# Designs tried in a protein design chat: VHH binders against Branched-chain-amino-acid aminotransferase 1, mitochondrial (BCAT1). Part 27

Target 1, 366 residues: Branched-chain-amino-acid aminotransferase 1, mitochondrial (BCAT1), of Arabidopsis thaliana (Mouse-ear cress) (q93y32)
Amino acid sequence: KIWGFRMHGTKAAASVVEEHVSGAEREDEEYADVDWDNLGFSLVRTDFMFATKSCRDGNFEQGYLSRYGNIELNPAAGILNYGQGLIEGMKAYRGEDGRVLLFRPELNAMRMKIGAERMCMHSPSVHQFIEGVKQTVLANRRWVPPPGKGSLYLRPLLFGSGASLGVAAASEYTFLVFGSPVQNYFKEGTAALNLYVEEVIPRAYLGGTGGVKAISNYGPVLEVMRRAKSRGFSDVLYLDADTGKNIEEVSAANIFLVKGNTIVTPATSGTILGGITRKSIIEIALDLGYKVEERSVPVEELKEAEEVFCTGTAAGVASVGSITFKNTRTEYKVGDGIVTQQLRSILVGIQTGSIQDTKDWVLQIA
Short names: E, the ipSAE of ESMFold2; O, the ipSAE of OpenDDE; V2, 0.75 times the mean of E and O plus 0.25 times the DockQ between their complexes.

## First folded at step 11 (VHH; framework vhh_enristomig)

Design a4 (from z06 with Q103L; at its last look DockQ between E and O 0.72; V2 from the best seeds 0.00; counts 0 for: grease 24.9 > 24.2)
Fold by OpenDDE, look of step 11:
Structure a4 (fold): chain B 366 residues (1-366), chain A 117 residues (1-117)
Amino acid sequence: as target 1 above (366 residues)
Amino acid sequence: EVQLLESGGGEVQPGGSLRLSCAASGFTFSYYDISWYRQAPGKQREWVSTIYSGGSTNYAESVKGRFTISRDNAKNTLYLQMSSLRAEDTAVYYCAAGYDSWLTDHWGQGTLVTVKP
């Protein structure tokens, strides 16, 4: 009489408390106890983070919110041992009308998917990605800065959490989203960037992972950044590894040159990350009637630029005041009324809802 | 499977017009930047036009003011309206799709446009 132990799998029904966020204008939106006027770019612990896991079959489970905190990882996790991981960067904005807005979240999701394929990972669907981000923002709504005070920076992570001793794709993947309130990178009066052209160490090489937002892309350049910073530079402009003649990108930003009515940026060729901000600026510029060129950009062409600016999620649209190459410093126009400011203003206006979105770039989440 | 299928090519007289189409399948069309390229006999492939995922358009100087790129995301279709065609526009026209200026991720087989008297 073989007593069949009926393992009553207690389906812990994760009661997705569908809090019907009734669209009641919660007049008294409670903000977190933060000095909103003195926000930086440092990590501020928020209330919740989102996570979900997937096995080797690629199916991600239903995600869940947990209190922001440490995660448990197997010491043999793929991310720890072999760098099998991707990051995203995006921001939630609070509009003047109280709306909470995401900017082109589907592109972040797709970029992660592309990166996952390159890194031999499973990725959440676009829907799952966006849902995870939405839940994170909503759970941390009080941490979304007031209008004009900043944004909630969001960090989606995808990494191999399964254990493997041998070099192989992980058996399990984790998708995690956390946020931190951050100041607007460019407050009125923020100093323009001073860049150093790195001639020795490339950021990426052909066939590498420069075109994906891989975790492993950043570690290798930390020393380069440190050295530049110690010399008084804001960041580093990298050259292509193949020839050393063409500019590629900054450590976490794309670069643009303004030459009269022409805006020039390096083409994404697998060594440069396709920035969402980059793409958006290109479209904005085209709509304004600028000529936009995506091509190889010789380092010598930097001397011909009237303005230079960088684009990234963190930096937004940042003016470059100078670039130093081979001990020669070239200065560029900075300040009000320049093309860089025009483009920035439009982008930020769309992101924050002050300018009408005609391109379906903004997703309202609250 | 990702597919791009060009159509609408043919023979046209100088000054004439032609409309090319590219039907896409196997990927999320609306998230991609989509471009037209062309290759004339004995020449290298050249960029013609791009419509970005947000709908903005860019054109090569050689076709600016004569060609119009457009897309219908609901139909997963790219278009190129060509007007004031010239003999130098004779080429095989290719549709290409890429995420964020990765213009070479997916390519069609091309459609031949011949501009001759």
Scores: ipSAE 0.918, ipTM 0.966, lowest interface PAE 0.4, mean pLDDT 92
Fold by ESMFold2, look of step 11:
Structure a4 (fold): chain B 366 residues (1-366), chain A 117 residues (1-117)
Amino acid sequence: as target 1 above (366 residues)
Amino acid sequence: EVQLLESGGGEVQPGGSLRLSCAASGFTFSYYDISWYRQAPGKQREWVSTIYSGGSTNYAESVKGRFTISRDNAKNTLYLQMSSLRAEDTAVYYCAAGYDSWLTDHWGQGTLVTVKP
C-alpha cells in the first residue's frame, strides 16, 4: 500500500525536513503555483501531511511527514462505525516582515485533549500536537499565502483508527495534520452575512458533544444549513434546546452582539464550542474598555443590537448584516468604522505580526 | 492530579477586607482562564470575577469596584482582594479553572467568607 501513512516513516520524515530547509530550491519554491487572488475555502492539496499513531499504552509515537495522500482504514475503524473522531482548525500566517506565525496553538491542543477525554480517546500531548502542526507548516511553507492573500488553514485530526466491532473505544488512534491555503470561508467573501434563526432543530443538547469539536457534530447541521442557503441565507443561528428562547451559535462559529459599549456573547456552558477566536476577541474587547458579558442571550436581544458578528478560525471575525427571526428581518451596522472592524483589525494585526503581541499569543515558526 | 485549593476565608465586619487565594497544581496554569464563584446558603452559585489567560479581567456588577482579581503565573496562584465587604457577600467562594471562562473543568472545595450583619 504504496500511498499509506508509512510510506515515509522516521527516515523519510527526517530526510523531508532536511530537504525542505537545505537549499536554493526553497528560494525558487517560495510560493506554490496558485492563483492567490481567487482563493476561497475549497480544498487545495498541499505537498505534505503529518501523521502519528498511538502506541499500546495510549502514548503517541514520534510522528512523520509523508506526501499528501489518501489514508487507509480498516472497515471496522472506530471513526467509520461509531464516529470516534475530533477535528481542530487553525491557521498559519505570513507577516509583511516574512515571518510565518501560528496563533495560540496551545489552545487548539488543549481543546483536542478536552474533546478526547469526552470521547474516550487517547490524544497527543500539547507538545506533540504543536510539533506536528509546526512540521506541517514548514514542510508546506510555499503553500502559505503571501501577506494579504489569505492563510494556510490547518486541519489537525484525531480519530479511532483501530478496528472495533461493537460499540467500544478504538484500540488505536491516529493524529493527522494537513493544510490547505484559504481566504474566504463564506461565499460572501468579506461581505456581511445574513443569518436565519432555526427554531426547530437545535445544534446541541446538554450532555451531548456540542462543547467539544467532535466530527459527529457536523453531519447533523448539513440539512439545516443547506435549507437556509437555498433560501439565500449565509448560515443558521441556533437556539438552545432546553427552552428554545436563547441564541447559542451558528453552524461553525460563535456569535457576538454589540450594544453601545457592551459586547455580549452567549456563555458556552457545555453546549457551545469554546472558540479560540471568541476567547481572543473577549480579551481584546476588555482591553479596549468595552464591557463584555458572557451570558444567556434571549433571542429578542437581537433587535437591540447595533452590530452582530461571528467568530471562528475559518471565518475569522465576520460581520452579520441581517438576522431573520420568524417573519422579522433585523439589519445591523456593517463596514468600516464600527466595533466589529476595530476588533477584526486588532486580531488580524496580532495574528500577522503587524500589531505588537503583548499576550504571548503568537508563535513564530523557527 | 489537578487540584485547586482556596484559602483566606473567615469572619469580617461590614466594610472590612479579606484576600482569598487559590493554589493550583496538576495543569499548565498560564493556559487557563481562572474565575471566582460564590454560593450563599439557599442560593444558586453565582459568578464573581474572571481573569483570562491573557491577563484581562472581568467582574460581576455586584462586586465591581470592591473586588480585584489577579493571578501570579509563576506561583500558580489566583487571588481575590475583597474590600468594602457587605452582608450580601457572605458565601462560600470557589475557585474554578477552565479552558475558557464558562467551560470550567476544575473546581476547588471552597472557602467560607462570613460578613457579620
Scores: ipSAE 0.683, ipTM 0.882, lowest interface PAE 1.7, mean pLDDT 87
ESMFold2 (binder alone), look of step 11: mean pLDDT 80; pTM 0.811

Design a5 (from y05 with A60R; at its last look DockQ between E and O 0.81; V2 from the best seeds 0.82)
Fold by OpenDDE, look of step 11:
Structure a5 (fold): chain B 366 residues (1-366), chain A 117 residues (1-117)
Amino acid sequence: as target 1 above (366 residues)
Amino acid sequence: EVQLLESGGGEVQPGGSLRLSCAASGFTFSYYDISWYRQAPGKQREWVSTIYSGGSTNYRESVKGRFTISRDNAKNTLYLQMSSLRAEDTAVYYCAAGYDSWQFDHWGQGTLVTVKP
């Protein structure tokens, strides 16, 4: 009588403790008391700004947040006397999922470093730059507009804060970041840009600082911009200083032409600022199968374009409705369904997280 | 110090293939647009291809479908796979790196590619 020991295999029911990740009650993110529907591009005071200074050895110290306000400068500071300063422009976006996103912040950091070298300045590291920007955004999180209402524009500054009477590089530099909520430049219904080609005053010259985002680049063209605006133009398209035959850029934006399946933009040959938006649009266009040409663009080629658009941090991707050159106005296609809109939609989608970022362009900071 | 060092050049028959490499050092490779240029004897240097920091690629029309640019950011290396080589592809090929695709701060010494029967 072979006693068959029935080994009752006790199936240990692995209680999958579904850790109910208790949906952390998304604490109702408190928004600042702002009319989000009527944001402009004017300065709105936020809560905090970030700052740090360089040490004697050129390294930057640990930064700090302070309440947004006036800064103290020595009257002999390099920025005030000799224009030794750089600016950057960035935006923080709030996604539909509540994330706060930066777009290609490393490129802003690198552009500042390159500019600093050109201007004989010390610059924060890429890490220090990004950290300063992150702290600024996080400290001002309530000022990041709701999805679809805008973005928090960020202005990193690097300037000679050390005092010097003689023409020389400053002994001290300040890195400062502040922000302002701004509207989406292209609200549905915003009028296309009307540009005037400036034939007399160039924006930049070979060997100058046109390819650097230097503070000193803007003062010289303010009168040109004022004149154009007084005549009803949105902005100015500049020509190369050397020949006056090729287009370069708009006051704070790069320019693109659409010719069928070809997108053309002036090559950045030292007189044109290498825009991050520009670069991104080029990549997006290439990925979509457009031919992209970066080259010299004769002003006469503007007549051949079906569409024209500008790119910049502030403007995003802005349609150009017309360009006036030598009293001749050329009109371009604007509206829905055009190449400009397609490119804009993809860029904004990536920036806001509605389109998956496959290029590591977006940095989540919250 | 920034260095770009091209390699992989040589002699090849028409219709053949070569793979060029450019080893980069002294800068943050992944943040840069990197390009290939070439200069044939007695001709001006011309743009061949660019791979942007985001990974998109652009090509000279004459090399489209034949050349493939790629990068390995972990190795700080740029590549150019060349196929269906033609006599007109004979040139010294240069690697160039810049923040912007047309502002090259750094150039290599070049590597010679000779396409001959």
Scores: ipSAE 0.912, ipTM 0.961, lowest interface PAE 0.4, mean pLDDT 92
Fold by ESMFold2, look of step 11:
Structure a5 (fold): chain B 366 residues (1-366), chain A 117 residues (1-117)
Amino acid sequence: as target 1 above (366 residues)
Amino acid sequence: EVQLLESGGGEVQPGGSLRLSCAASGFTFSYYDISWYRQAPGKQREWVSTIYSGGSTNYRESVKGRFTISRDNAKNTLYLQMSSLRAEDTAVYYCAAGYDSWQFDHWGQGTLVTVKP
């Protein structure tokens, strides 16, 4: 049934309602009935989600599509008790020519596998990950926004769904993919970020999980981010835990500085998430002839930068208008005709198919 | 089961050339950024060059214009073409592979390059 909890004999109680459905009943609608011009970055329920489970030997079953709905979990599930869980974030784009595209989905799959190794979890193969994502997008094709109106945000999840007593790895893992249509973060072209440097509370430390996309990393960020937002800042810029002197990243995005013809970003070094947008922007910048430095970046260098931008799934390439450190506010160039906009336009052009992909980064689904 | 095996090191006169290779196995080579590092006796290991999974290249300033990094994803092999070699280039050269250009999962054992005084 679609209500309540279901339990199965030898498996954990985590389940998707076991009714496989065809998407055929909805495929004659080109677009869902959504006001695409007012779409934010928040959950909008779609038609279907993809799910699969691991066996004890770590292999994942083929998986299946089901209607979007609640999942059931045993109270002793590893994710609920010990935080054994990973997320991913990626987007499907509709091009002007009607193509539906994914951007570097193998890198999301690899990042989940790397995180799973760190968290003592089994992970789907790269092929299984990508297949699950493709099925989810195709089944929700009417929810992929029209060109220029946003993207379908995809949330692959991997979590310990098996029941476990004591601090131990779960006996069963669930891989689940769902989507939500979202608008681009800067749809109005006016949202420059204003950051506050957090000097006391680091996001991550060497030996922790800050370099993988573990679910448990994000709870601790919420209080720091709330306090910054209550003071009128967009978000917080973190410093390294070891010295407190080098910038690392924003709550959910990587950071770059533009200094003349040099583009600088903090090296990931195990405490900074290796963002896929970050990787892509580095290569685009190098191909354009910029000097790119991945290194430790002392916080004092913020006043030497001409532009600052953040990269991430939600933000894309997002301009920073100001950073406040120790009562000093530094302002940065924003708008058109700057390096940030050049890099953003090339990345978005590749993702949406308006710029030819010379690096084999896009995967056409439809 | 993952292996990175460097080869092609040797002795060379100043101004000479060498080509280093790094053969990879046991992982999906094309997904990784691959780098060369070097370490002279008594000094810390230093970055030399990176070729990213998308094919873009980056170099330490002291080698830019003299060294060329390349990869052949079909053969799972990384190369470093070294020219205009200087005494200061004498070191053991290592290849390293990782999801990110700075956070490496796999390292080789190294190959010695000696530029004669």
Scores: ipSAE 0.742, ipTM 0.905, lowest interface PAE 1.4, mean pLDDT 87
ESMFold2 (binder alone), look of step 11: mean pLDDT 81; pTM 0.814

Design a6 (from y05 with A97T; at its last look DockQ between E and O 0.63; V2 from the best seeds 0.00; counts 0 for: grease 27.1 > 24.2)
Fold by ESMFold2, look of step 11:
Structure a6 (fold): chain B 366 residues (1-366), chain A 117 residues (1-117)
Amino acid sequence: as target 1 above (366 residues)
Amino acid sequence: EVQLLESGGGEVQPGGSLRLSCAASGFTFSYYDISWYRQAPGKQREWVSTIYSGGSTNYAESVKGRFTISRDNAKNTLYLQMSSLRAEDTAVYYCATGYDSWQFDHWGQGTLVTVKP
């Protein structure tokens, strides 16, 4: 018997969560009936999700697993009326040796906490965040793709679920984690992106929320992204709102330039999201002996780069084949034997356990 | 909440050495990249070095080879070992967490390094 609860005390039913989690032997031995070679990055419903709510004092209750399903919200919920919500994105990997691994999950937890401070929200502790993610992965073990076939994408959510009439912080917060298997970034060749430099609509501005992963950041991006895609571009590259002269990032990814032995990325600020892949690639590049510069990057510097790549959880490390600025198209090196591929291979190797993790970046959960 | 306390500054002769410390509290030190900056009188604050949470290090060209950044996560302490000091190294040195958007833009009160003629 399968029953899920949003809360305890007002429901007179037994907890099913422990039984579903404890069935690990059966779940680990049977993969879901999925065409693993043809996954995209679109929602595939999995078996379970994790949820918890804040108490009145701002601490979060012990959470629970329930079957994947719709959530119930008061019409006056803060997320619905005032956009008080944050997302995260992370992946679980299955290694060739059968391990199930998370990559730097404490950084996702800390990024949510930082965003919560900015948005006047209560946040789960690092421990609670990671435990919720671990429970979600283990309960959905059969949905973690086989080695080399992709990853389980995890979406932690934090949102104001309490009712509020005035412009005020919500009285109650919900932390929720669900997963979906996604395309295999680890065995395919490089994808070549083509970007258009957006000069009119900035992604972010000083004093806004562009430096945190607020849900409200993503609605305004949709129009710009749709128009670029209808013109045949993969996405847009944004400039800073203050001067209009420096590159910042792509819609949901950070950007890097390769100039000989120097790798350059825009410095993070209140307007650029501090990507976990970005942070990781910087350290990998430094360890390999590259010069790494985190600074303002004039848009004209794009003409000097040999390679350009984007970093993000969904795309990993993705080559950019071209960037169009003011009707001038600049092409970049792509394919095998380039710096981008070297960096991608090391990152993927660490994430999947095929390269030794000397930095405590990988958390084994199975 | 976040607190950074620099120490170890002082007067030295040209060519001398100093070791700066930064005691950190109010956050999980091991999760953060942390940096040294310096500011000489009348000049803009200048990045000196960063040590990333994974242990990788990066340096400004003006100090590379002479300064060594390190961290002790068990003691929540950042260090800067300075060698072959020059007059242009005279500055107030700050540790800071504002290197990326995940850290507070928080500075210590600084520690003065004076390289005598």
Scores: ipSAE 0.736, ipTM 0.896, lowest interface PAE 1.3, mean pLDDT 86
Fold by OpenDDE, look of step 11:
Structure a6 (fold): chain B 366 residues (1-366), chain A 117 residues (1-117)
Amino acid sequence: as target 1 above (366 residues)
Amino acid sequence: EVQLLESGGGEVQPGGSLRLSCAASGFTFSYYDISWYRQAPGKQREWVSTIYSGGSTNYAESVKGRFTISRDNAKNTLYLQMSSLRAEDTAVYYCATGYDSWQFDHWGQGTLVTVKP
């Protein structure tokens, strides 16, 4: 009676140790050694800048990153001799969730293209522009301020770098992007703007370059700005050159009037820069149910406004506390609970990712 | 080359409806604001409506509540649904595009809308 020892093969249950891939410790994103609480709007040197040059056929080559520093220019470069150059302005934001966000970068690219056509320049494609900006931001990621501390201001440049002695379009163009961390223009408690209406010197002329972001637009108004500042004003509100009767824009911002449920802004008729912030605020206002008018705005209409605010990349949405015209100061509503604040809050919320982007305005780059 | 081609115009009775279309080509349609204008005989061209790249819409007071502007970015097409049409709506309707409300827009050839009893 051969007792068949049934070898109970203990199937060793291979405990598949699900290696819980421990959530990759989000490597504490290293921030640059900056006093983030005391950021200004001054140039802070970052690590890298992006650049590319046009080929003979007008196409731009593959760009490259280099350490932030001085650039080499031919003394006969078109930008130096004839002002053949454009600038852009945009910001990268860090969201609370750690995302790095760009706001409507395609519009910056398009605006540069339009400007380039006007200035007889070659321009990068929208894709090339955005790629250059992305590379700049990513290379300088540690310089993107923490949430609520500011933004990385980005300055795309397009300029004639080719040499020419005679008045002519440059044979070569350079697209360059650099950045600087900046504070939020409106820290809680920042004083409203006090504007002076300039009656003598216009910013732009019909047929000129006022509607493009040309380098040459800024030099001519520096003296006007200096004078106004010396008198205690924040900035200057310009009038149209033709009649002197209609308001146009501030030195680096568009202007809006709030009249009850109506928001009014000067139409961009070639003498006013079409701001991306302006455009965005118009859409936000419309969505909120405000009536929005883009038209000629007589300077006298300023007296009818309850609120006035300016829009720009640098300024964001800035309240205007007063405007002085012909020695008459008009004061406007400022503070909490006003239309200006509402619009600002929504815009900033979208830009920083705290408000859901339903308009495809935000591009995540990291 | 930027091209805008309007269609859908015709004759309609007062109180009737009509839908206009504008087919766009030669540019990235979704990036641009796009507008309808109209020009009645003997009158200046006037703004009717704009749909912004973000999808927001604006209307002239004269058409507000009666007209609806929309866009299909996949089809590169702008639409204008017109309802409760009036004799004063008789005009050539133009599609226009630009970076902003710039005077230098690209324009289509227009489509005629005639509202007659």
Scores: ipSAE 0.896, ipTM 0.954, lowest interface PAE 0.4, mean pLDDT 91
ESMFold2 (binder alone), look of step 11: mean pLDDT 82; pTM 0.825

## First folded at step 12 (VHH)

Design b1 (from y05, 17 letters changed; framework vhh_nb_b201; at its last look DockQ between E and O 0.77; V2 from the best seeds 0.00; counts 0 for: grease 24.7 > 24.2)
Fold by OpenDDE, look of step 12:
Structure b1 (fold): chain B 366 residues (1-366), chain A 117 residues (1-117)
Amino acid sequence: as target 1 above (366 residues)
Amino acid sequence: QVQLQESGGGLVQAGGSLRLSCAASGFTFSYYDMGWYRQAPGKEREFVATIYSGGSTNYADSVKGRFTISRDNAKNTVYLQMNSLKPEDTAVYYCAAGYDSWQFDHWGQGTQVTVSS
């Protein structure tokens, strides 16, 4: 008489305590206890993060806020095993008038959507994306730096969270947004960047994911960045994989050359990320009457530039002081009164609300 | 489905004017950069003009001062006003839509512009 011990598998219903963070009108008037004057570009734990998951049909559910913390992830998740993930980068700014402003959030949403299609992922709608970002910022409003002290950097993530074995698209996707107060990306503040041209390892290749903001784009270049940094460089400028003759972009930024009244930047041809900051700077430059060229840029053309600058969400508009190529260092103009500064000032002015937005670039969220 | 439909092409005498239109559908028009390109027989497709989502414009040197790109977001339409046309402007003109010249740009079927001497 074999007593079949029916192990009643108590389905521990992981009661996701939906702590309904009741919209307590938290008197949002107080800043977080942060040294705003010494804010760097590093992860600072904020109060809340936003998340939502896709349904089986590929639509995303209603999102929710939770306390910032660890996420539960299946070890067989698509992102962990197969690199099926995208990131975005955004900033929330506090204006002098107390407004909280987002800069062109729809473009981030659309870029994620395009990236998702490339990566065979489901993506939130533009509305869902923006709503998730808004909720994240509002829930962390006290972490939006005072005017002139920085911004709340926002990191939207889209990744395969469904478990699978075998190279295939994930069965489930997670959209998550968290933030961190930050100053300028480059700790050196207004210091000009010193770039090293990498001649061996490309950032991207034709047919790859260089044109999308894929998580998997960054791991492969970490060693290159480490080596350059160990040599005293700020970052790396990459060349095209096919010929090694044309410049592409910096690790997390687009590059621009100033030649008199002409601004030149590499064309996005699938190997270069189309930066939102890049696009904005192009528009600003055009409005100011500069000639803007988007084309292939031979590495040798760097010697002809008067100014060089990089653009990115984290970096903003960063001056490049020098570029080293084949052990030859070329120096560029830096400082006040240069084209780079003019473009930066206008962009930042729009982003922070000090300059009137005539282009519908700024979304007020509070 | 994204659709771009050009119109307004035709035969015009040198020094004349044409206005091209491109009607767009299947996407949020106001979020996209719009452009015009042209391809002459035996030549590569070349950039003519771009109007960004923010309203800024860029032109090829060959058409600067003669052509004007504009957009009407309410009508989901981009326009190319072409003045002082030259025989060298003879080409098929294509409307384009995209995010920062991403690989997945949408293209119209084109409209023929012929400028006679």
Scores: ipSAE 0.891, ipTM 0.953, lowest interface PAE 0.5, mean pLDDT 92
Fold by ESMFold2, look of step 12:
Structure b1 (fold): chain B 366 residues (1-366), chain A 117 residues (1-117)
Amino acid sequence: as target 1 above (366 residues)
Amino acid sequence: QVQLQESGGGLVQAGGSLRLSCAASGFTFSYYDMGWYRQAPGKEREFVATIYSGGSTNYADSVKGRFTISRDNAKNTVYLQMNSLKPEDTAVYYCAAGYDSWQFDHWGQGTQVTVSS
C-alpha cells in the first residue's frame, strides 16, 4: 500500500488520500511510458502535484510536492458551497534542444490574482505561483512530451477550502498545481472547426464573472456544448447578452476574424475572458504589420471574413472552417499559406524555442 | 496605491509638438499594457494609443503617423510623442494601465493639451 509523500514542502491546505500503486511506473526515466503519438486532451495521471494554503491573513505557506492523489475537503468548503474557485491553464513545452519552457507564466499568475480580487479570495504572489508551477513541471519532467509530440498541460487551481456558513469568504484557500500530457484539444484534431452560433443562452452577462477564469463559468456551458455537438458542430459561438447582436467567444476560446490585412477580435469588455494566447496573437500580428481591431463585432460581419480562428491555451490557434448562424452556413479559408497558419507557426515557434523570443515571453525551466 | 501621474501638457501652435509622460507606481509596470486616451469638452473619452506589455503598439486612425507611444520599463514611464498637432487634438489626455488593453482599471488625473490656430 503506497500513499502520498512530501518533497521540500511544509504544510498543505489539503491532505493526500492514499492510493494503490500498480508497480508499472518508473519516475526516473527520461520519458514516461506513454504512446506519445496518440495523445488526446484528457486527464493522464502524472507523478506529483504541488499544494499550499493560506489563512485569513492572506499569506501562503511554502508549499510542497506530494504524489498525485485525491484531496480532502470540508463539506462546508467555500468552493463546494459558493463557487469560490479559479482555474488557470498553461503548458510546458520541450524544445528540440532539450529545454523545458513555460510561456508567459506571469500573465497566468496575474490573471489568477485579478480573479481572486473579484471573488474575494487570497491569491499566491506571482513568485509563489510560478515557483509552484516550476516545481510541478520539474517533478513531472518525464511526463513532458518529446519535442513535437504535445505538451504538459498544467492546471493551477485556487479555491476556498475553509468552512463557511452563509454567504461569506472562505477562511482558508488552497493553491494546487497538477499536470497532464496532452495533444489535440478538439476531437477533430487539426481539422478545421465548425461552430454554431447560440442565440438564446449567453455565456456571460455584464456584472458577472465572464471576464474572470472562475470555475463556475464552465458548468453552465456544458448543456449548450452538448446540444451543439450532438448536431455535429465542434463548439458554440456566443453572442453578447446585452443586445444579442455581437459575437463574443467560443465556450473556452477567444475568436478572431481575418479581413484582408485587418485582424478583428471582440473587445474584452467584462464578459470576455482576456486570453493569454489572444494577447500574444494580437502582439504577433501587430509586429507583422497587420492592423488589429479590438471592438464590438456584429454577428453579420462573419460573412465578410476570409478566415476565422480561435485562440486558447488548450486549443492553441485553431482554424474555423465554418460558422452556422440561423440557417446560413459560412465557410472560411483553411490550410497552409493563410494568416491563421502564419500566426500559429510563430506562436508555437516561440513557445517551443525554435523561434527567437525577443519579448521575454519564454521562461526556461530546464 | 496605484498611481499614474501625467506631465508635459500645455499650449502649442498647430503643427507643433509635445511629449507627454506618465510616471507609474504601485504595480509591476512591465506586466501591464499602457495606453493614452483623450477627452474633449462635451465628448466621450476616446482611444489614442496602446503599448502592450510585450512592446507592440497600436494607434487610433486619427493619430497614426503623427503620435508615437513608447515605454521605459526601467523608469516605470510611458510616453506619448505628439507631432504635427492639430486643433482637433485639443483635449485632456489620460494615461491608463491594465492587465488587458480594453479593461484599463487605472487612470491618471489627466493633462491638458491645447492646440491653437
Scores: ipSAE 0.638, ipTM 0.869, lowest interface PAE 2.0, mean pLDDT 88
ESMFold2 (binder alone), look of step 12: mean pLDDT 89; pTM 0.903

